# VHH binders against Band 4.1-like protein 4 (epb41l4a): the designs that were tried, part 14

Target 1, 289 residues: Band 4.1-like protein 4 (epb41l4a), of Danio rerio (Zebrafish) (Brachydanio rerio) (o57457r11to299)
Amino acid sequence: FYCEVLLLDESKLILTTQQQGIKKSTRGSVVLDYVFSHVNLAETEYFGVRYCDRSHQTFWLDPSKTLAEHKDLIATGPPYTLYFGVKFYAEDPGKLKEEITRYQFFLQVKQDVLQGRLPCAFNISAQLAALAIQSELGDYDPYKHTAGYVSEYRFVPDQKEDLEDSIEQIHKTLLGQVPAEAENNYLAIAKTLEMYGVDLHPVFGEKQAEYFLGLTPVGVVVYKNKTQVGKYFWPRITKVYFKETQFELRVLGRDCNETSFFFDAASKTACKNLWKCCVEHHTFFRMPE
Key: E = the ipSAE of ESMFold2; O = the ipSAE of ESMFold2 at other seeds; V2 = 0.75 times the mean of E and O plus 0.25 times the DockQ between their complexes.

## First folded at step 3 (VHH)

Design b11 (framework vhh_sonelokimab_d1)
Fold by ESMFold2-Fast, scan of step 3:
Structure b11 (fold): chain B 289 residues (1-289), chain A 126 residues (1-126)
Amino acid sequence: as target 1 above (289 residues)
Amino acid sequence: DVQLVESGGGLVQPGGSLRLSCAASGFTFSDYAVGWFRQAPGKEREFIGAISSSGDRTYYAVSEKGRFTISRDNSKNTLYLQMNSLRPEDTAVYYCAAGPTDEGTYTISPAEYDYWGQGTLVTVSS
């Protein structure tokens, strides 16, 4: 077995039968343990590894199942590619206990901004990128950071010169911020953004109308044409069900009556994946009272 | 007749441990997901956790994760709840429940459970 785990710092962890004893019969939890040990994480509950099927749909590695039981993963390799990342986004990542946990969240959120999963306005993008530069390069130094130094880094999908100029100007104002401080300030801004920590799943409503269900730290958010049209808080969700391509959420209203909401996924595989992600988010984010 | 019978409740000191059992009879236990609920005086019945029919998946309320462990023995038709590091706020009547049977169902709603035990009282105080 030959497995490449792509880490958030863009390095790779290679796991093989010869070096680690990884086989098709190995459970996902064993793979996760190697990754957590390698990145030195103790607060592991927020993290997982995901993989892509041949249709580019992403799935989280199940700790309780063997690698062979991940049929869509087995179909893609060898070699098998896994992606380490944040599975459950802390509502306030600045309150995470360990610096290494906050650092991994910083790397994940930075990737989310770069890849367009976390959209942000021009001024916010410039501030976030400047904090990332401060974390990486330290204080602005005109002798080390010569004209065009920001252009060597990518922070957004379509990075323009105007943004790079703004990043440089902001970087000059961040004198004295140590890496951990800059990373914490990055997370403090990013956590306020609409799409922070939102796991989007495409679904259909009545008459094949297109929606996205967003699994978030606070609940399920329903989007239509990039506009929020519904929100169901985790403590109010009493049932999550799937059958074939049909997905059901049951929600307890303020009147203590339960209401069911139905959606259709594009395929049975997509529906089961949505269900599994929703159940896992519900169990993780159901707030203790 | 379908029956679920809880046992193992009682008085324990804060920080103590208890193991609750639920003996099932009169239905095919191995076909059902089963779970634990509790109800404190003056409060609504709340979900503690559940275990799939095969025992391969467990679901817990966030506040109980790491303190409580659910397990089952299908050969003995028995459900267990191991409770550690007990706190005064854990004082409640604990109920076992059976249902649903469909693998696509995840629920914390008492209304989705077909069969219920009579309950066993757990009191955490010095």
Scores: ipSAE 0.468, ipTM 0.729, lowest interface PAE 1.8, mean pLDDT 89

Design b12 (framework vhh_sonelokimab_d1)
Fold by ESMFold2-Fast, scan of step 3:
Structure b12 (fold): chain B 289 residues (1-289), chain A 125 residues (1-125)
Amino acid sequence: as target 1 above (289 residues)
Amino acid sequence: DVQLVESGGGLVQPGGSLRLSCAASGLTFSNYAVGWFRQAPGKEREFIGAISTSGGSTYYAVSEKGRFTISRDNSKNTLYLQMNSLRPEDTAVYYCAARDEGTYTVTAPYEYDYWGQGTLVTVSS
């Protein structure tokens, strides 16, 4: 068995039968334990490893199932590619207990911005990138950071020279911020962005109207044509159910009456995955403090 | 004394349009980045859009891009929000806010120094 786990710092953790004793009969929890140990995480509940099937649908590795039971994963390899990441985004990552946990969140959110999953306006992207540079390089030093030093780094999908110039100017103003401080400031900005921590699932409503359901730290957000058309907080969601390709969300209104919302997923597999992700988010974000 | 005063709110039918204005006094308006926020019944205050000091850069909440247009007239010390294709979900009190350009984020309410009293927009039939 040959697994490549892509980590958030862009390194790879190689897990094999020969080195770690990983087999098809190995539980997902064992793989997760190797990853958590390697990155030195104690606050592990926020994190997981995911894989993509041949249709580019993402699934989280189930700790309770064997690797062989992940049929979509087995179909893609060997080698088997896994992606370490944040599964549940803390609403306020600044309140996470350990610096290493906040550091992993920082790396995840930085990747989200780079890959376009967390869209940012020009000024916000420049500020975030400057804080990332500050955490990596420390204080701006004209003798060490020669003209064009920012161009060696990538922070957004379509990075241009005007953004790089803005990043350099902001970096010059961040004197005295230690890495952990810059990373915390990065997360304090990022947590306020609309798409922070949003897990998007494409669905269809009445008359085949296209929607996205966003699973978030606070609840389910319904999007139509990139516009938010509904937002339902986790405590008000009373039922999450699926049958075949139909997904049902039942919500308690302010009038104490329940309303059912029905959506269709593109496939039975997609529907079950949406339901599982939704149940897991509901459980996680309903936990007391 | 700094004041921001919103106007232009009211009742409109779904699919309708409204133009909100925010008149600023007691500050050098051209030195401040300004934005619009809204608070729907039973929900937290949320970001709608912001515009830079010169008007050269605009920022929109992803969910509102394409329906709303933010603009400013520094000669009149006025901020505008043109709202098109209004939906019942847009029902909220709309606030204008001003911030010193160069603070950490345009989307966070706590980054804004000055706030108006708000104007109610109700979208229903």
Scores: ipSAE 0.000, ipTM 0.076, lowest interface PAE 25.4, mean pLDDT 86

Design c01 (framework vhh_8h63_2)
Fold by ESMFold2-Fast, scan of step 3:
Structure c01 (fold): chain B 289 residues (1-289), chain A 124 residues (1-124)
Amino acid sequence: as target 1 above (289 residues)
Amino acid sequence: ELQLVESGGGLVQAGGSLTVSCAASGFTFSYYAMGWSRQAPGKERELVAGITSGGSTYYADTVKGRFTISRDNAKNTLYLQMNSLKPEDTAMYYCAAEEGTYEVGDTTVTYDYWGQGTQVTVSG
């Protein structure tokens, strides 16, 4: 068994039968333990490893199931590729107890911005990127940071020269911020953005209208054409149900009446995955830390 | 994949007590609604008790006040404590699981998975 775990610092952790004894019968929890040990995480509850099926649908590795039971993972390898990441985003990552936990959140959120999962306005993008540069390179130094130094780094999907110029100007103002401080400031800005920590799932509503359900730290958000059209806080969600491709949320209103909302997923596999992610978010974010 | 293994059945005298258990594996137990059904020879399968992932419980009128369903999510185990047993309780007892229902409070669950059963015989 040959497993490559892509880490948030862009390095790879290689797990094999020869080196770690990893087999098809190995439970997901064992793989997770190797990853958490390698990255030196104690606050592990926020994190997981995910994999992609042949249709590019992503799934979280289930700690209680064997690798062989992850049929969509087994179909893609060998080698089997896993992606380490934040599964549950803290509403305020600045309050996380360990610096290493905050650092991993910083790396994850930076990746989210780079890959377009966390869109932000030009000025916010420039400020976030400048803080990332400050964390990586330290204080601006005209002897070390010559013209075009920002171009070696990517922070957004379509990075242009005007953004790079803005990043450089902001970097010059961040004098004296140590890496951990710059990373904390990055997270303090990023946590306020609309799409921070949002796990999007495509669904269909009435008359096959296209929606996305966003699983977030505060609840389920319903999007239509990139516009928020509904929001249901976790403590108000009383039922999460799926059968075949149908997904149901039951929500308790302030009038103490329950309302059921129905959506269809594109496939049974996508529906089950949406349900599992939703139940896991509900459980995580309703329980005290 | 999903495995439900019942144990604890046996012969007991009328008025006695017995606990049957169900060991679950191959799924995330805490997210499943679980139940106990029973089937006596020549009768249809009857749901006697249910417990949701949120902890809501249900009991059939025939066992209400005598049976107690409980779950231990850390041990992936479902229990049915049976008190004041009657000859009419004689049946094969099946552990049941339903994927797809996550609910807190009162609920209606239909079960899709059953174990192989454990025989409970009440004499007297």
Scores: ipSAE 0.302, ipTM 0.611, lowest interface PAE 2.5, mean pLDDT 88

Design c02 (framework vhh_8h63_2; at its last look DockQ between E and O 0.01; V2 from the best seeds 0.00; counts 0 for: pae O 24.0 > 2, placed apart)
Fold by ESMFold2 at other seeds, look of step 4:
Structure c02 (fold): chain B 289 residues (1-289), chain A 123 residues (1-123)
Amino acid sequence: as target 1 above (289 residues)
Amino acid sequence: ELQLVESGGGLVQAGGSLTVSCAASGRTFSSYAMGWSRQAPGKERELVAGITRGGSTYYADTVKGRFTISRDNAKNTLYLQMNSLKPEDTAMYYCAAGDEGTYTIHPSEYDYWGQGTQVTVSG
């Protein structure tokens, strides 16, 4: 057994039978515990480890199953590649107890912005990037930060000169913010963005019209053409079910009337994964009604 | 525990031959099923050859007739003889071992892996 766990700081942790005794019969929880210990996490419930199958579909490593029971992972290696990350995004990262937990959230959200999963308008992008630079480089210093220094870093997918100029100007205003403060301010802004913590799953309606279901900290959101067309809070969701490729979401209205919404996934595997992710979100984010 | 170290990789002309070997140390070598896999740039890792504790051999279709796996339990060494090499055989080659009690040599059965040796075939 040989695997590489890619961490949020872009470093990697190598796990092998020789060093850790990890075998295909080892439970996923043991792998997770090694990763959590390596990054010094105590608030572990928000985090998990992902893998991709040969079809590029992403799955969370199940802590209760053996590695051998993850057949789509086992088919990809050895070596295996695993990805550490936030599984359940805290609605308010500022309420997390430990700075190391907020630091890992900061790294995850920074990656989400960079990879386009968390879209930001120009002014928000500039603010976030300036806070990230303040955390990384400290206070602006004209003797250390020569012209064009922002260009050495990437913060957003389409980073142009006008944005980089704005980032530099904002960085100059952040004097005195220590790294933890800048990271907390980053998260305070990012948590308000529409796509914060949204796990998107493509689904189909009638006549093969394409929709996305977003699993979010507050509930399930339905998107059509990048526009929200439905939102169902976790306390109002009473049943999540699937059969073959059909996914069913049952929702309780204010009048105590239940309505079921049906969607088709592209495959049986995609449908089961959507169902599992939705159940896990529902369990984690359940609120009293 | 069991430690596996590959050697013998290098640059070879198309049509040539090369032997890679894997030295094992630690636990008893003769109790393991052994195998070779490879990973080329842009390709999935694949099992190319396997050998059971009892000496039965298995080969991927892409290498049948050209590659020969063997083991020498006295020397704790696994070998892969590669003949009639082609540019598409260029890959990192990995040695692997399955634990005691393994009754098949399927790729998913292996728990111990080496760090690999590079084989490059030029035309």
Scores: ipSAE 0.000, ipTM 0.146, lowest interface PAE 24.0, mean pLDDT 86
Fold by ESMFold2-Fast, scan of step 3:
Structure c02 (fold): chain B 289 residues (1-289), chain A 123 residues (1-123)
Amino acid sequence: as target 1 above (289 residues)
Amino acid sequence: ELQLVESGGGLVQAGGSLTVSCAASGRTFSSYAMGWSRQAPGKERELVAGITRGGSTYYADTVKGRFTISRDNAKNTLYLQMNSLKPEDTAMYYCAAGDEGTYTIHPSEYDYWGQGTQVTVSG
């Protein structure tokens, strides 16, 4: 068995039968343990590894199932590609206990901004990128950081010269911030953005109207045409159910009456995945302190 | 068709621990969502814990941190480990099963039920 785990620092962890004893009969928890050990994580509950099927649908590796039981994963390889990442985003990553945990969150959120999953206005993008540069390069130094140095780095999907100029100007103001401080400041800004920690799933409502369901640290958010049209906090959700391609969410309203909302996913596989992600978020964000 | 039989109930002193079990017979136990509900005299039936096919759990606020639900698919058995028991936990405890999509706070959303096992916590 041969699998590559892509890490958030863009390095790869190679797991094989010869080196780690990984087989099709190996449980997902064993793979996760190798990854967590390799990146030195103790606060592991926020993280997982995911894989993509041939239709580019993303699934989280199930710790309790064997690799062979992940049929969509087995269909894509060998070799098998896994992606390490944040599965459950802390509402306030600054409160995470260990610096290594915050560092992994920083890398994940930086990737989210780069890949357009976390959209930022121009001024926020420039501030975040300057903090990332400060963490990587340290204090601005005109002898080391010659004209165009920002262009060697990518921070947003459509990075233009105006943004790079703004990044450089902000970097010059960050004198004295050590890497951990710059990373913490990055997370403090990013956590305030609307799409921070939002796991989006496309669904259809009545008359095939298109929506997205966002699974977030606080609840389920319903989006239509880029506009938030519903928000249901985890403690108010009384049922999460799927059957075939239909997904049901039942919510206790302010009037103390329950209302069921029904959505259709594009496929049975997508529906079950949405349900599983939603249940896991409800479980995680209602855990005892 | 699925049949559920609870066992392990009894009398226990406040602060004590008890494990109740549910043996499932018939096919495909591993495909069901499972739960534990309870009914005390003069109270409505409450779902105290649920577990999905994949192992995701739900706990009512009344038992969160004290009770642990688990399943053994090889033995077709569901467990509820109850710690730090209180007199208020005295109830008939029922095992429940629903289809794989079932995740809810409502006991009435489950399809199959056992006959129950009595747990009495003395003060």
Scores: ipSAE 0.758, ipTM 0.899, lowest interface PAE 0.8, mean pLDDT 91
Fold by ESMFold2, look of step 4:
Structure c02 (fold): chain B 289 residues (1-289), chain A 123 residues (1-123)
Amino acid sequence: as target 1 above (289 residues)
Amino acid sequence: ELQLVESGGGLVQAGGSLTVSCAASGRTFSSYAMGWSRQAPGKERELVAGITRGGSTYYADTVKGRFTISRDNAKNTLYLQMNSLKPEDTAMYYCAAGDEGTYTIHPSEYDYWGQGTQVTVSG
């Protein structure tokens, strides 16, 4: 057994039978515990490890199943590649107990912004990038940070010169913020963005019309053409069910009547994954933190 | 208490345009998500368009690109501009409001309803 776990700081943890005794009969929880110990996390409930199948679908490693029971993972190797990351985004990362937990959230959200999963307007992009630079480089220093220094770093998908100029000007105003403060301020801004913590799943309606279901910290959001067309809070969701490719979301309305919404996934595998992710979100976000 | 009164309905030729309005009583109009629903004889009421407090809009697929929802908080008025009307758009049109803090587009999430205004498209 040979596995590389890619961490959020872009380093990797190598796990093998020889070094850790990990076999296909080993439960996912054991793998997760090695990763959590390596990054020194105590608040582990927010995090998981992902893998991609041969069809490029992503899945969370199930801690209660053996590695052998993850058939789509086992089919990809050896060697295996796993991806550590935030599974459940805290509504308020500032309330996380430990700085190391907030740091991992910061790394995850920074990646989300860079890869376009968390869209930001120009002014917000500049603020976030300046906070990331303050965290990485420290205070602006004209001897170190000559004209154009921002260009050496990537913070957003389309980083043009006008944005970089704005980033530099904001960085100059952040003098004295230590890395943890800058990271906390980054998260305080990012948590207010519409797509913060949104796990998007493509689905289909009538006549193959395309929608996305977003699993979010507060509930399920339905998107059509990048526009939010429905929002159902976790406490109002009474049943999540699937049959073959059909996904059912049952919601208790303000009139105390239940309404079911049906969507089709592209495949049985995608539908089951959507269902499992939805159930996991529902359980996590209904429980007090 | 919020009261909603629709107006502007009538008979329109297919391909024509019509604007319906919803007058709200109360200064709290700006704190509501608003919507337009319609009901044809023998059918369930369906949400046609919605607008949140923050201005995000929703349109049913059957009207997208033809209808525009807007609000004027200073006049406490909600509008639905309907263009390229079809006979299938014939229905009683209802104004609806849901309290602050919701982005819902489902009719069951709306607390206040008007009496409706009839729109009839001939053609």
Scores: ipSAE 0.000, ipTM 0.168, lowest interface PAE 19.7, mean pLDDT 86
ESMFold2 (binder alone), look of step 4: mean pLDDT 80; pTM 0.815

Design c03 (framework vhh_8h63_2)
Fold by ESMFold2-Fast, scan of step 3:
Structure c03 (fold): chain B 289 residues (1-289), chain A 122 residues (1-122)
Amino acid sequence: as target 1 above (289 residues)
Amino acid sequence: ELQLVESGGGLVQAGGSLTVSCAASGFTFSRYAMGWSRQAPGKERELVAGITYGGSTYYADTVKGRFTISRDNAKNTLYLQMNSLKPEDTAMYYCAATEGTYEGSTYEYDYWGQGTQVTVSG
């Protein structure tokens, strides 16, 4: 068995039968333990390892299941590609106990911005990128950072010269910020953005209207045309159910009556995954310890 | 209240056959995905077979070709036919159920029975 775990710093951790004894019968928890040990994480509850099937649907590795039981993963390899990342986003990552945990959150959020999962207005994008540059290069130095130095880095999809100029101007103002401080300031800004920590799933409502269901620390948020049209807090969600491609969310109103909301996923696989992610978010965010 | 009751376990010689059954009540059986898991003393629980509402079946590599899972929706009963039994098949066998009728997946089960013991002598 040969698997490559892509880490948030863009390095790879290779796990094999010969080196680690990884087999089809190995539990997901064993793979996770190797990853957590390698990146030196103690606050592991926020993190997981995911994989993609042939249809680009993503799944989180289940700690309690064997690798062989992850049939969609087995169909893609060997070699098997896994992706380390934040599964549950802390509402205030600045309050995480260990610097290494905050660093991994910083790397994840930076990737989210780069890949368009966390959209940012121009000014916010420039500020975040400048803090990332400060963390990487330190204080602006006109003898080392010659015109165009920002162009070697990518921070957003479709990065343009106007943004790079703004990044350079902001970097010049950040003198004296050490890497950990710049990273903490990055997270302090990013956590305030609407899509921070939102796990989006495309669904259809009545008359095939397109929606996204966002799984968040506070509940399920319903988006239509990039605007929030519904929000259901975890304590009020009494049941999540699915049948075939239909997803059902039951919510308790103030009158103690349950209302059911129905959405259709694109496939049975997507629907099951939405349901599983929803149950896992509900469990994680209702346990405040 | 959802209830799952296993039966049909017992002692059988290596190479023999045995069928275990699970009687379901308190829910619309025909709309649930069902499965069989087993646990031997000192070992973790292993999912051995699953069946969706639509009749799609899944088997662990350890039992594939020897075990057959089936369901009778009219009788609210799940079956596991076990052929060519080996001493390594000795375990407590648990019936399992999960919400929905998702076809093509046996990854999760939320409800479990009390179990029925299968002992294979060699």
Scores: ipSAE 0.000, ipTM 0.097, lowest interface PAE 19.2, mean pLDDT 85

Design c04 (framework vhh_8h63_2)
Fold by ESMFold2-Fast, scan of step 3:
Structure c04 (fold): chain B 289 residues (1-289), chain A 121 residues (1-121)
Amino acid sequence: as target 1 above (289 residues)
Amino acid sequence: ELQLVESGGGLVQAGGSLTVSCAASGSIFSINAMGWSRQAPGKERELVAGITSGGRTYYADTVKGRFTISRDNAKNTLYLQMNSLKPEDTAMYYCAAEEGTYEVPSGYDYWGQGTQVTVSG
């Protein structure tokens, strides 16, 4: 068995039968333990590894199941590619106990912005990118950071020169911020963005209308055409159920009347994955008793 | 593939105590609303106690103050502690679950095969 785990710092952790004893019969938890140990992570509950099937649908590695039981993963290899990342986003990552945990969140959120999962307005994008540059390069130095130095880095999917110019101007104002401070300031801004920590699942409503269901720390958010059209807090959700390709969400209104919302996923596999992710988010973000 | 298996039933004297348990497998137990229902000969099935995924409890008036429902999410087990048992508590006791609910069960999707509790005087 030959497995490549892509880490958030863009390095690879290679796990093999010869070196680690990884086999098709190995449980996901063993793979996770190797990854957590390698990145020196103790606050592991926020993190997982994911994989993509041949249709580019993403799934989280189940710690209780064997690698062989992940049929969609087995169909893609060898080699098998896994992606380390944040599975559950802390509402306030600045309150995470260990610096290494905050650093991994910083790397994840930076990737989210780069890949378009966390959209942000021009000025916010420039501020975030300047903080990322401050973390990577330190203080602006005209002798080291010559014209065009920002273009060597990518921060957004369609990076233009006007954004790069703005990033440079902001970087010049960040004198004296050490890397950990710049990273914490990055997370402090990013946590306020609407799509921060939102796990999006495409679904269809009535008359095949396209929606996304966003699984968040506070509840399920319904999006249509990038606009929030519904928000249901976890304590108000009375039922999360699926059958075949149909996903059901039952919610208590402010008048204490129950309303059922139905959505169709593209496939039975996608529907079960949505349900599983929804259940896992509910469990993780459960209200304290 | 949620499976529920009850155990702990038996014969007990009036005024005695008994605990029945339900072992759940195949699903994420912690998100399920769980309950205990009972059915005695000649009577309709009665919901005795319910517990939400968040731990909020419900009891039928017939058992309130005598029965306690609890869950152990680490062991995937549901319990019903029955105190001050009466002959009228004699019934087959069924474990039930709704998938993915937060509140007391509005209808149950999964049922166990039951465990018999007989109270004699």
Scores: ipSAE 0.000, ipTM 0.152, lowest interface PAE 15.8, mean pLDDT 84

Design c05 (framework vhh_8h63_2)
Fold by ESMFold2-Fast, scan of step 3:
Structure c05 (fold): chain B 289 residues (1-289), chain A 120 residues (1-120)
Amino acid sequence: as target 1 above (289 residues)
Amino acid sequence: ELQLVESGGGLVQAGGSLTVSCAASGFRFSDYAMGWSRQAPGKERELVAGITWGGSTYYADTVKGRFTISRDNAKNTLYLQMNSLKPEDTAMYYCAAPEEGSYEVTSDYWGQGTQVTVSG
């Protein structure tokens, strides 16, 4: 078995039968333990490793199942590629107990901005990128940071020169911020953005209208044409169910009556994954009814 | 149980401004999308503006750029600020809420309405 775990700092952790004894019969929890130990992470409950099937659908590695039981993963390799990341986003990552946990959140959120999962207006993008530069390079120094130094870094999917100029001007104002301070300031800004920590799943609603269901720390948010059209807080969700490609949310509506909402996923696999992610978010963020 | 009371309508000259409000009670206002619908004489009811629980807004093309919808969750009150009013805006204005089982703001009426008349 040859497994590559891509870490948030862009390094790889290689797990093999020869070095770690990893086999198809190995439980997902064993793989996770190697990753957590390698990154020196104690607050592990926020994190997981995910993989992609041949259709680019992403799945989280199940700690209780063997690697062989992850049929979609086995079909893609060898070698098998896993991606370490934040599975459940803390609403206030600044309150996380350990600096290493906050650092991993910083790396994850920075990747989310870079890959377009966390959209930012121009001014916010410039502030975030300047804080990331401050964390990596320290104080602006005209003798070390020659014209165009920001161009060597990527912070957004379509990075333009005007953004790079803005980043440089902001970096010049951040004198004296040590890396941990810059990272904490980054998270303090990022946590306020609408798509922070939102796990998006494409679905179809009534009359085959296209929607996204967003799984969040507070509940399920329904998006249509980039507009929030519904929100169901975790304490008000009484049932989540799927059958074939149909996904059902049952919630306490107005006057405390139960209301059912139905959505169709693109495939049975996507529907089951949506259901599983929804149940896991409900469990992590919802207090028992 | 649900009560919606619209107010603030009246007579206004073309080009003028007016704010109508809707006081809501009997339900968890902050958890729901809300909107404004209107009905002019001889025309069907139309949804002119909506606001989600999270504050995102949408407007009918007929009012976009002139009307602003807002909410005050502490007061359980919905507002529609109407600027640059035209005679064509003359209508009965209704506070709108989603139907039971709907995740979108509908054109369904839930309040008594408030009359807005724009002279030209």
Scores: ipSAE 0.000, ipTM 0.244, lowest interface PAE 10.3, mean pLDDT 85

